# VHH binders against q9usu1r752to985, part 20

Target 1, 234 residues: q9usu1r752to985
Amino acid sequence: TPEEFASQMTLLEFDYLKQIPSREWIFRSWVSRDSRSAVRNYINFSNCFTYWIINCILEKKNTKARTAVISFFIQTAYKCLSLQNFSTLMSIVSALNSAPIYRLHAAYKLVKAEDIICLSGLREIVETKKNFSTYRALLRKAELPCVPFLGVILSDLTFIDEGNPDVLDSSPHLLSFNKRHRLADVVADVCRFQSSSYEMQSNTDLQSYILHRCRFVNQDLSYLFDKSLSLEPR
Short names: E, the ipSAE of ESMFold2; O, the ipSAE of OpenDDE; V2, 0.75 times the mean of E and O plus 0.25 times the DockQ between their complexes.

## First folded at step 9 (VHH)

Design u4 (framework vhh_etentamig_d1; at its last look DockQ between E and O 0.88; V2 from the best seeds 0.83)
Fold by ESMFold2, look of step 9:
Structure u4 (fold): chain B 234 residues (1-234), chain A 123 residues (1-123)
Amino acid sequence: as target 1 above (234 residues)
Amino acid sequence: EVQLLESGGGLVQPGGSLRLSCAASGFTFSNYAMSWVRQAPGKGPEWVSGISSSGGRTYYADSVKGRFTISRDNSKNTLYLQMNSLRAEDTAVYYCAKDRYDFWSGETEFDHRGQGTLVTVSS
């Protein structure tokens, strides 16, 4: 079911989040090609999962079957929102917005109106406009436990660390102090999310299934787009 | 562990030809797009050519169009670059890369981690 899938994805993603040691936030370990980085492992899992959703939809040979998979993931993303799992929500909407999937108009026509309205609302949440302003507003009011979308946090840390060379430097000591203060604020916020827990029962079989399946799918968007064209021609 | 092993470089005269190979292991080769990237002495890396996971689409930098041909053999886990009509400016270390669009960054990653193979074009 969507609820069980959303619950187990939430536990999986939360485990990845909790495994990230504080030093990775400070030293930005994911920027280095160090394969031992917990952040880099999480990014890889998240990308594999997103590609897995795309492959799940495109492996169905008839339109009604593809519609059923799309509807399942819309419902899963909605349950993720109620669990405050913004990371899985982002992955699902990214897959559904990808060029291979977004263009499947015949499949989308068969999706119930209620689910289409739900998807439209989810798409508004993940919109990147104004530096993810809708997402940031929701995150600000979210209570614990919560799985934030780390992509925004990583982008913030990179922006803070690199600085802005075009800014007029009237007070270099104040700029350095503000940079360190902003870094500390972001790190403290991440640590807050890591310090809680979800009260849900693990389904080890389902979690192992997801982890195994995600790694063995095509991860080439151009190939996947061509497959999409063969299933629903222009 | 992902491994990419480049070979086939050497010294050739201008107008000559070389064929580069890249042996891939530690991942499902046929699930990924692949690229060639080169780095000339004293310069940063430059993307040269790319190929889709199935081999059905190929892409070339303007500087090599019509002279280079990328190909792959998924049964042998091998990527190739046929380089014809070589010029002095083609002198570089050539690396193969495993490509993936990263949904977090919104950019394609070109993961090159081999030692590369040196191509020197001189008279």
Scores: ipSAE 0.737, ipTM 0.876, lowest interface PAE 0.8, mean pLDDT 88
Fold by OpenDDE, look of step 9:
Structure u4 (fold): chain B 234 residues (1-234), chain A 123 residues (1-123)
Amino acid sequence: as target 1 above (234 residues)
Amino acid sequence: EVQLLESGGGLVQPGGSLRLSCAASGFTFSNYAMSWVRQAPGKGPEWVSGISSSGGRTYYADSVKGRFTISRDNSKNTLYLQMNSLRAEDTAVYYCAKDRYDFWSGETEFDHRGQGTLVTVSS
């Protein structure tokens, strides 16, 4: 069910979140693509999962079957929202917004009106307009536990790093306390999210299944787009 | 562990030809788009060519279009770059790269690349 799937994805992604040590935010281990980076591992999983969703839709043999999968993930994304799992929500909507899937007009026509309305709302949440203003507003109101979308956090860290010198211009021997405080604030927020826990029951078999399947999917958008064209020609 | 091993580089005269190879291991080669990138001395990396996972689509930088041909053999887990009509400005270390579109950043990234093979074009 969408509910169970959302629950297990939430637990799975929350585990990825909890595995990120504070030092990674300080040293920005993901920038150097360190294989030991927990952040990089999380990014890799998220992308694999997004591609897995695309593949799951495109591997179906007919429009009705594709529609069913699309509907499943719309409902799943909605449940993720209720669990304040914005990371999985972002991944699902990203898959549905991807060029190979977004163009499947025939499949979307068969989606229930209520799901279409739901999808419209979900798309609005993940919009990048005004620097993710809708998402940020929801996150500010979120109570623990919560799985934030780390993409925005990484963007914010990049902004802080690039927009502020490490040392004071007037005194190069002095560190910028302002920059350090800004970084510390972001780290504190992440630590706050990591300090909570979800109470849903873990299904390790399902989680392992998802992890395994994600590793072997096609991750070429050009190929997936061509596959989409073959299923629903222009 | 993902491994990419380039070969085929060397010294050639202007107008000459080389064929580069990249042996891939540690991942399902046929599931990923692949690219060649190069870096000349004192310059930043430059994208040269790309190929879809199935080989159905190929892409080239304007600087090499009509002269270079990218191809792949998924049964051998190997990427190729046929370089014809080589010029002095083609001198660089050539890297094989594993491509992926990153949904977090909205950009195409190369999550892995090899150690490279040196191509020197000189008279």
Scores: ipSAE 0.885, ipTM 0.952, lowest interface PAE 0.4, mean pLDDT 94
ESMFold2 (binder alone), look of step 9: mean pLDDT 83; pTM 0.841

Design u5 (framework vhh_7pa5_2; at its last look DockQ between E and O 0.90; V2 from the best seeds 0.82)
Fold by ESMFold2, look of step 9:
Structure u5 (fold): chain B 234 residues (1-234), chain A 123 residues (1-123)
Amino acid sequence: as target 1 above (234 residues)
Amino acid sequence: QVQLVESGGGMVQPGGSLRLSCAASGFTFSNYAMSWVRRAPGKGPEWVSGISSSGGRTYYADSVKGRFTISRDNAKNTLYLQMNSLKPEDTALYYCAKDRYDFWSGQTEFDHWGQGTQVTVSS
């Protein structure tokens, strides 16, 4: 079910979040190929999961079957919102907005109106314009436990590290103090999310299924777009 | 663990040919697009060529179009670059890269690189 799937994805994503040592936030370990980067491992899992959704939809033979998979993931994303799992929510909407899937107009035409309305609301949350303003507002109101979307946090950390100085208004010593203070604020927020726990019961079989099957799907958007064209020609 | 091992580099005179190979392991090769990237002495990385996961689409930088041919053999987990009409400007360390559109960054990333194979074009 969407509900159980969302619960188990939340537990999986939360485990990835909890495993990230604080040094990775400070040293931005994810920008290297260091096999000891927990952030890199989480990014890779999240991408594999997003591609898995795309593949699940495109592997279906007929339009009705593809519609059913789309509806399942819309409902899963809504449950993720109620669990405050913004990471899985972002992954699902990214897959549904990807070029191979977004263009499946025949399949989307068969999706129930209530699910389409739900998807419209989810798309507003992930909207990137104004620097994820809707998502950031929701995150500020969220109680613990919560799985934030780390992509925004990683972007914030990169921006702080590279700086955006007003050279006319700033000096090097003031810039370095400001950077350390802002970095500490972001790291403290992440640590707060890491310190809580979800109360849901683990389903080891479903988690193992997700972890292993996500690795064995095509991850070439150009190929997947061509497959999409063969299923619903222009 | 992902491994990419380039080979086939060497020294060649201008106008000569070389074929580069990249042996892939530790992942399902046929599920990913692949690229060749090069680093000339004192320069940053320059994308050379790319190929879709099935081999059905190929892409080339303008500087090599018409001279280089990318191909892959998914049964042998091997990527190839046939380099003809080589110029001194092609002198570089050539890397095989596994690429993927990254939904977090919003752009295509080379998430694994080989160690490279040296190509030197001089008389």
Scores: ipSAE 0.687, ipTM 0.857, lowest interface PAE 1.0, mean pLDDT 87
Fold by OpenDDE, look of step 9:
Structure u5 (fold): chain B 234 residues (1-234), chain A 123 residues (1-123)
Amino acid sequence: as target 1 above (234 residues)
Amino acid sequence: QVQLVESGGGMVQPGGSLRLSCAASGFTFSNYAMSWVRRAPGKGPEWVSGISSSGGRTYYADSVKGRFTISRDNAKNTLYLQMNSLKPEDTALYYCAKDRYDFWSGQTEFDHWGQGTQVTVSS
């Protein structure tokens, strides 16, 4: 069910979140693409999962079957929202917004009106307009437990790092405490999210299944787009 | 672990030809788009050519269009770059790269690179 799937994805992604040590934010280990980076591992999983969703839709043999999968993930994304799992939500909507899937008009026409309305709301949440203003507003109101979308956090960290010198221009021997405080605030927020826990029961078989399947999907958008064209020609 | 090993580089005169190869392992080669990237001395990386996972689509930088041909053999887990009509400005270290579109950043990235093979074009 969408509810169970959302629950297991939430637990899975929360585990990825908890595995990120504070030192990684300080040293920005993901920038060098260090294989030991927990953040990089999370990014890799998230992308694999997004591609897995695209593949799950495109592997179906007919329009009705594709519609069913699309509907499943719309409902799943909605459940993720209720669990305040914005990371999985972002991944699902990203898949549905991707060029190979977004263009499947015949499939979307068969989606229930209520799901279409739901999808519209979900798309608004993930919009990048005004620097993710809708998402940020929801996150500010979120109570623990919560799985934030780390893409925004990484963007913020990059902005802080690139926009501020490590030392003061007027006094090169002095560290920029302002920059340090900004970074510390972001790290503190992440630590707060990591300090909580979800109460749902873990299904390790389902989680392992998803992890395994994600590793072996096609991750070429050009190929997936062509596959989409073959299923629903222009 | 992902491994990319380039070969086929060398020194040639202007107008000469080289064929580069990249042996891939540690991942399902046929599931990923691949690219060639080069770095000339004192310059940043430059994208040269790309190929879709199935080989159905190929892309080239304007600087190499009509001279270079990218191809792949998925059965052999190998990427190729045929370079004809080479010019001195083609001198660079050539890398094989694994492509991925990152949904977090909204950009195509190269998540893995080889060690590179040196191509030198000089009279």
Scores: ipSAE 0.904, ipTM 0.957, lowest interface PAE 0.4, mean pLDDT 94
ESMFold2 (binder alone), look of step 9: mean pLDDT 85; pTM 0.862

Design u6 (framework vhh_etentamig_d1; at its last look DockQ between E and O 0.83; V2 from the best seeds 0.82)
Fold by OpenDDE, look of step 9:
Structure u6 (fold): chain B 234 residues (1-234), chain A 123 residues (1-123)
Amino acid sequence: as target 1 above (234 residues)
Amino acid sequence: EVQLLESGGGLVQPGGSLRLSCAASGFTFSNYAMSWVRQAPGKGPEWVSGISSSGGRTYYADSVKGRFTISRDNSKNTLYLQMNSLRAEDTAVYYCAKDRYDFWKGQTEFDHRGQGTLVTVSS
């Protein structure tokens, strides 16, 4: 069910979040693409999962079957929202907004009106307009436990790092405490999210299945787009 | 572990030809688009050419269009770059890169690249 799937994805992604040590934020290990980086591992999983969703839709043999999968993930995304799992929500909507999937008009026409309305709302949440203003507003109101979308956090860290010198221009021997405090604030927020836990029961078989399947999907949007064209020609 | 090993570089005269190869391992080669990128001394990296996972689509930078040909053999996990009509400005280290669109960043990234092979075009 969408609810169970959302629950397991939430637990899975929360585990990824919890595995990120505070030192990684300080040393920014993901920038060097260190294979030991927990952040990089999380990014890789998230992208693989998004591609897995795209592949799951495109591998179906007919429009009705594609519609069913699309509907499943719309409902799943909605359940993720209720669990305050914005990371999985972002991944699902990204898949549905991707060029190969977004263009499947025949499939979307068969989606229930309620799901279409739901999808519209979900799309608004993940919009990048005004620097993710809708998402940020929801996150500010979120109670623990919560799985934030780390993409925004990483963007913020990049902004802090690039926008501020490590030392004061007027006094090169002095560290920029302002920059350090801003970074510390972001780290503190992440630590806060890591301090809680979800109470749902873990299904390790399903989680392992998803992890395994994600590793072996096609991750070429050009190829997937062509596949989409073959399924629903222009 | 993902590994990309480039070969085929060397010294050639202007107007000459080279064929680069990249041997891939540690991932399902046929599931990923691949690219060649190059870096000349004192310059930043430059995208040269790309190919879809199936080989059905190929892309080229304007600087090499009509002279270079990218291809792949998925049965051998190998990427190729045929370089014809080489010019002095083609002198660079050529890297094989694994492509992926990053949904977090909204852009294509090269999450892995090899150690590179040096191509020197000089009279």
Scores: ipSAE 0.909, ipTM 0.957, lowest interface PAE 0.4, mean pLDDT 94
Fold by ESMFold2, look of step 9:
Structure u6 (fold): chain B 234 residues (1-234), chain A 123 residues (1-123)
Amino acid sequence: as target 1 above (234 residues)
Amino acid sequence: EVQLLESGGGLVQPGGSLRLSCAASGFTFSNYAMSWVRQAPGKGPEWVSGISSSGGRTYYADSVKGRFTISRDNSKNTLYLQMNSLRAEDTAVYYCAKDRYDFWKGQTEFDHRGQGTLVTVSS
């Protein structure tokens, strides 16, 4: 069921979020392969999950079966929005927007109109234009508990590190202080999300199934695009 | 634990040939695109060649196109690079890499973890 799947994905992603110690944000541990990183593990899981969605759709040989999987994930993403799980929502929409899946027009033609309209609205939320302005507005209004999309946070940290020239014609120590202050603001926001909990009951069997299956799928978009072409030729 | 073990490097004269191998373990080899990346002394890493997970598509940097041939054997978990018409400019440590498009970064990651294998092209 979409509802159960969304709930368990939310608990899984929230566990990944809670395991990230504050020192990783300060030292940007995910950038260096010399350090162990909870952020890098989360990124890997999120990518594996995104590829798993793509593989689930493309493994169905029948167009109607592919439509059913697409519809399932649209409904799952809608439930994730209601749970304020923006991370799983982003992963699902990324998979559905990927070249192998986006082009499956025959399968999409069979999706119910209301689900297509829902998907269109979800796509607006994840749109990158204006620095994710729609997503950021929703995040500001969100109550706890919430799973934010960490990709935006990582992008912000990179921007802070790389894009802060001295605008006051001052010494390098003032630039370093401003950079550290902006970093602390971002970390404080993440800590706020980490400080709450979801009240849903854990289904360990389903969570373990998801974790195990995600690791054993094809993760080559070029190959997956070719598979998409064989299923719905141009 | 992902492991990539490169071999087949050595000293060769200009115009010569070498075949590099990379033994992969700790992951499902056939699920990933693979690449060769090289690093010459005093230079940063340079992407050389790539191959799709099935082996059906191959890609080459302009500097090696027509001279190098990438291949893979998914039954042996092995990646190969046939290097012909070698030049002094090809001197580098060669690494194999596990490739993946990263949806958070929006770009492909070339994950090279091995010690590499040294190729020296000299008289």
Scores: ipSAE 0.716, ipTM 0.871, lowest interface PAE 0.9, mean pLDDT 87
ESMFold2 (binder alone), look of step 9: mean pLDDT 83; pTM 0.845

## First folded at step 10 (VHH)

Design ctl1 (framework vhh_etentamig_d1; at its last look DockQ between E and O 0.55; V2 from the best seeds 0.00; counts 0 for: pae E 16.1 > 2)
Fold by OpenDDE, look of step 10:
Structure ctl1 (fold): chain B 234 residues (1-234), chain A 123 residues (1-123)
Amino acid sequence: as target 1 above (234 residues)
Amino acid sequence: EVQLLESGGGLVQPGGSLRLSCAASGFTFSNYAMSWVRQAPGKGPEWVSGISSSGGRTYYADSVKGRFTISRDNSKNTLYLQMNSLRAEDTAVYYCARDRYDSSSGQTEFDHRGQGTLVTVSS
């Protein structure tokens, strides 16, 4: 069910979040290609998951079957929202907004009106307009537990790093405490999210299944787009 | 573990040809788009060419269009770059890179890259 799937994805992604040590934010370990990074692992999973959704839809052989999968993920995304799992929500909506999936007009026409309305609302939440203003507003009001969208966190960290010097111009030997404070605030927020827990029952079989299947999907949007064209020609 | 190993680099005269190879392992090669990137001494990295997972689509930087040809053999997990009409400005370390669409940034990135192979074009 969408509810069960959302629950398990929430637990899975929350585990990824909890595995990120504070030092990784400080040293920005994910920037280095040669270093092991929990952040990088999380990003990789999220990307694979998004592609997995795309592949799940495109592997269906008829319009009705594709519609069913699309509907499933719309409902799942809605449940994720209720669980304040914004990470999985973002991944699902990203998949549905991807060029290969978004263009499936015949499939979307068969989606229930209620689900279409739901999807519209979800799309608004994940919009990048005004630097994710809607998402950020929801996050500020969120109660623990919560799974934040890592992309925004990384964006904020990048902004702090690029927008602030490491040392003071007037005194090169002095570190920029302002930069450090801003970084510390972001890290503190992440730590707060990590301090909570979800009470849902874990299904390790389903989680393992998702992890395994995500690893072996096609991750080429161009290829997937061509596949989409073959299923629903222009 | 994902591994990319470039080979085929060397010294060539202007106007010469060279064929680079990249052996991929540790992942399903046919599921990923691949690219060649190069870095010349004292310069930043430059994207050279890309190819879709199936090989059906190829892309080139303007600087190499008409001279370079990217290809792949998925049965051998190998990426190729045929370089013709080489110029001095083509001198660089050439890297094989795996393409990835990053959902967090909304951009295509290279999540893995090899150690590179040196191509020197000199008279």
Scores: ipSAE 0.679, ipTM 0.871, lowest interface PAE 0.7, mean pLDDT 93
Fold by ESMFold2, look of step 10:
Order: sequence, then structure tokens, then C-alpha cells
Structure ctl1 (fold): chain B 234 residues (1-234), chain A 123 residues (1-123)
Amino acid sequence: as target 1 above (234 residues)
Amino acid sequence: EVQLLESGGGLVQPGGSLRLSCAASGFTFSNYAMSWVRQAPGKGPEWVSGISSSGGRTYYADSVKGRFTISRDNSKNTLYLQMNSLRAEDTAVYYCARDRYDSSSGQTEFDHRGQGTLVTVSS
């Protein structure tokens, strides 16, 4: 079910998040190819999951079957919103917005109106306008437990490290102080999310299934787009 | 475990030809776009050529376009690079790499694990 899938994805993603030591946020360990990184491991899972959704839809030869898979993931994303799992929510919407999937108009026409309305609302949350302003507003109001979207965290840390190229300061000490203050704010916020727990019961069989299916998925977007064209030529 | 085994390198004269092979194992080869990356002595890595997972699209660096041809055989889990009209600047260790898209950075990573195969162009 969508409800159980969302619950188990939330537990999986939360486990990935909790495994990240604070030093990785501070030293940005994921940018070095020469070091182990819990952040890179989580990024890899997130990429695999996003592409797994795309592959699940495109594996269905029948338009009604593809519609059923799309509807399943819309409902899963809606439940993720209720669980405050923004990471899985973003992954699902990203997959549904991908070029290979977004163009499947015949399949989308068969999606029931309730699910289309739901998807429209979910898309508003993931909009990038004004630096993810809708998402950030929801995150500020969210109670614990919550799984924040990793991409925004990494973007914030990268911006702090590179600074603002158009804002130069002749005082190196003052620049370092501002960087440390902003870094501390982001790290403290991440640590707050890591300090809580979800109460849902773990389903080890389903979690293992998800991890196994994500291990080796096709991530070639050009190939997936060509497959999409063969399924719905237009 | 992911393994990539490059072969087919050697010593060739300028203007000569060489065919590189890469045997892949430990992953579903047909699910990945693949690339060739080279590293000349004392220089950083340089992307050379890429091919989609099906083989339907091929890409080349400007420095090799028209001289190199990438191909793959998904039934044999093998990637190839046909190198014609070789020049001294093609001297490098050549690695095959599995392309991975990083959604956080929006960039493709070139994951190479083999020892590479040395191509030397000289007389």
C-alpha cells in the first residue's frame, strides 16, 4: 500500500540521515573522492530511488498499468507529506516531473481527478521559486520528527562555503566570522532533525525489497526518454 | 563487486590505430551509460567519450571527434573504443567509467575502478 510504502521509506531515509556525523556537514566531506561519506551514501540512495520510480513506470507496457504506478506514487508522496518526510516527497515529484515521465499524457489522462489535484499541490511545495520558499516555510512550521530535503541542506552549505562572489569584504576576519555563524545555524538545524525518532513499526522485508530494487537501476536519462518515446509516440 | 578491466593498450606509431576493450562485471552493465576517461602523465583526468546505456547515443570530446569511435556490446558486458589517426597527445592511461548522475549536484560522476590501460604514441 501507499501508506505502508511511505512509512517504510520514511524510516529508511531517517536512518540515512541519522548516520551522518556532524563533521561531514562542517567539512563538507561529500565533495572529496578520497574520503568515506555518509552524505554521499545517502545521495546515492536518493538518486537510485528517484530513477527506480522512473523505471517502474516505464517497465509497464500497458497505459493503464503505467497510470496505476503513477497513482501509487502520488498517494505515497501525499502520505510522505503527512509524515513530514520531505525527502521522499521531493524524490517522487522529481521522478514524475522528469522528461521521460512528464510527457506520458495518455497515462496521465487516466489518472483520477483526486490524484491529479493532489499532485498539483505537491508540485507547489517543490517549486524552486525564491529559493524553495514554499518548502522552507513548511519546514519552519514542521514538528519533529521530520526528514528534511537533503538537496536544500547541501545547497545552503555550498553557498556558505563559496560565499557570495558579488559581495567582497576587505576584512578577512569579518568574513570568517559571518561564515562560521551561518554554518552553525545550518548545522544546528540539521542536528535538531537528527535528534528525534519516528514511532512507526519497521517492516524489514519491505525495506530490504526497496534497497535491493534500488541497487542497480538504469540512470541514463537519454535511454529512459527514448523508452518513453517508444511507449507513447507523439 | 563492481569491476572494470581495461585492455588493448600498447605502443603505436603516430597515425596508427588501436582498439580498447573494457570488461564489466558486478553490476547490470546495460543499465548504465559508460565513458572513457584518460589521464596523461602529470595531468588531470580528461573525459574522452561517452555512450548511452543502449548504445543509441554517442558523445566525444572535441580533441578526439572524428578519430575515435565508442561502442558497446550489452550481451557481452563490454565497452570498446576504436582509436584511429593516433597522435602524441593521445598518450595516456585510459580508464573505462560508469556514469552516475548526482541529483544533488546536477552533474554526472565518472566512476572508474580499474587500473586502466596505457596507450603510448611514439616511434
Scores: ipSAE 0.000, ipTM 0.223, lowest interface PAE 16.1, mean pLDDT 79
ESMFold2 (binder alone), look of step 10: mean pLDDT 81; pTM 0.824

Design t1 (framework vhh_etentamig_d1; at its last look DockQ between E and O 0.84; V2 from the best seeds 0.78)
Fold by OpenDDE, look of step 10:
Structure t1 (fold): chain B 234 residues (1-234), chain A 123 residues (1-123)
Amino acid sequence: as target 1 above (234 residues)
Amino acid sequence: EVQLLESGGGLVQPGGSLRLSCAASGFTFSNYAMSWVRQAPGKGPEWVSGISSSGGRTYYADSVKGRFTISRDNSKNTLYLQMNSLRAEDTAVYYCARDRYDFWSGETEFDHRGQGTLVTVSS
């Protein structure tokens, strides 16, 4: 069910979140492509999961079957929202907004009106307009436990790093305490999210299944787009 | 572990030809778009060419268009770059890279690359 799937994805992504040591935020360990940082592992999983969703939809043989999968993930995304799992929510909506999937008009026409309305609301939440203002507002109101979308955190860290010198302009021998303070605030926020736990029962079989399947899907959007064209020609 | 190993580099005269190869392992090669990038001495990295996972689509930088041809053999897990009409400005270390669209950043990135192979074009 969408509810069970959302629960398991929440537990899975929460585990990824908990595995991130504080030092990675300070040293920005994910910037190095050769690094096996926890943050990079999380990014890789999230992308694989998004591609997995795309592939799950495109591998269906007919429009009705594609519609069913799309509906499933819309409902799943909605349940993720209720669990304050914004990470999985972002991944699902990203898949549904991707060029290969977004263009499947025949499939979307068969989606129930209530799910379409739901999807519209979910799309609004993940909009990048005004620097993710809707998402940020929801996150501020969120109670623990919560799985934040780390993409925004990474963006904020990049902004802090690029927008602030390591040393004071007026005194190059002095460290910028403002920059360090901002970094510390981000780390503190992440630690807060890591300090809680979800009470749902873990289904390790389903989680392992998703982890395994994600590794073997096509991750070429150009190819997936062409596949989409073959299923629903222009 | 993802591994990319370039080969085929060497010294060639202007107007000459060279074919580079990249052997891929540690992942399903046919599921990823691939690219060639190069870095000349004292310059930043430059994207050279890209190919879709199936090989159905190819892309080239303007600097190499009409001279270079990218191809792949998924049965051999190998990427190729045929370089014709080589010029002195083509001198660089050439890297094989795996392409991925990152949904977090909304950008295409090279999440893995090889150690590179040196191509020197000199009279």
Scores: ipSAE 0.902, ipTM 0.955, lowest interface PAE 0.4, mean pLDDT 94
Fold by ESMFold2, look of step 10:
Structure t1 (fold): chain B 234 residues (1-234), chain A 123 residues (1-123)
Amino acid sequence: as target 1 above (234 residues)
Amino acid sequence: EVQLLESGGGLVQPGGSLRLSCAASGFTFSNYAMSWVRQAPGKGPEWVSGISSSGGRTYYADSVKGRFTISRDNSKNTLYLQMNSLRAEDTAVYYCARDRYDFWSGETEFDHRGQGTLVTVSS
């Protein structure tokens, strides 16, 4: 079911989140080519999952079957929103907005109106306008437990670290102090998210299935777009 | 464990040819687009050429078009770069890379893990 899938994805993503040591935020370990970064491992999983959704849709041979998979993931993303799992939500919408999937107009026309309205709202949340302003507003209101979308946090950390003043700063010690203060605030927020827990029971068989299946799918968007064209020609 | 093992580099005179190979293991090779990336001494990485997961589409940087040919053999998990009409500016360490689109950033990472293979073009 969408609800069980969303619950288990939330537990999986939360486990990735809580395993990230605070030193990675401070030293930005994911920038290094060191493959032992917990942040890089999480990014890799998230991207594999996004590709898996795309592959699940495109493996279906008829339009009605593709519609059913699209509807399943819309409903899953909605359940993720109610669980405050913004990371899985972002992954699902990214897959549905990808060029191979977005263009499947025949399949989308068969999706019931309720789910289309739901998808429209979910798309608004992930929209990047004004630096993710809709997402950031939702995150500020979120109670714990919550799985934030780390992509925004990583972008914020990079911006803070590299500096980007609107005017040349002639007081280097003041810039360094402000930088360290902002970094500490971001790290404290991440630690807050890491310190809670979800009460849902783990289904290790389903989690293992997801982890295994995600690794064995095509991850070439150009190929997947060509496959999309063969399934729904213009 | 993902491994990419480059070979086939060496010293060659200008106008000469080399064929680079990359043996892939630890992942399903046919599921990924692949690229060659090079790094000259004192310079940053430069993307050279790319090939789709099926081999049906090939791409080249302007600096190598007409001189280099990328290919792959999915049955042997091997990526190739045929380099002809080599020039001094082609001198670099050449890496094969797995193309990784990152949905978080919206950019493609050229994930190279091997030691590379040195190509030196010198008189």
Scores: ipSAE 0.626, ipTM 0.831, lowest interface PAE 1.2, mean pLDDT 87
ESMFold2 (binder alone), look of step 10: mean pLDDT 83; pTM 0.843

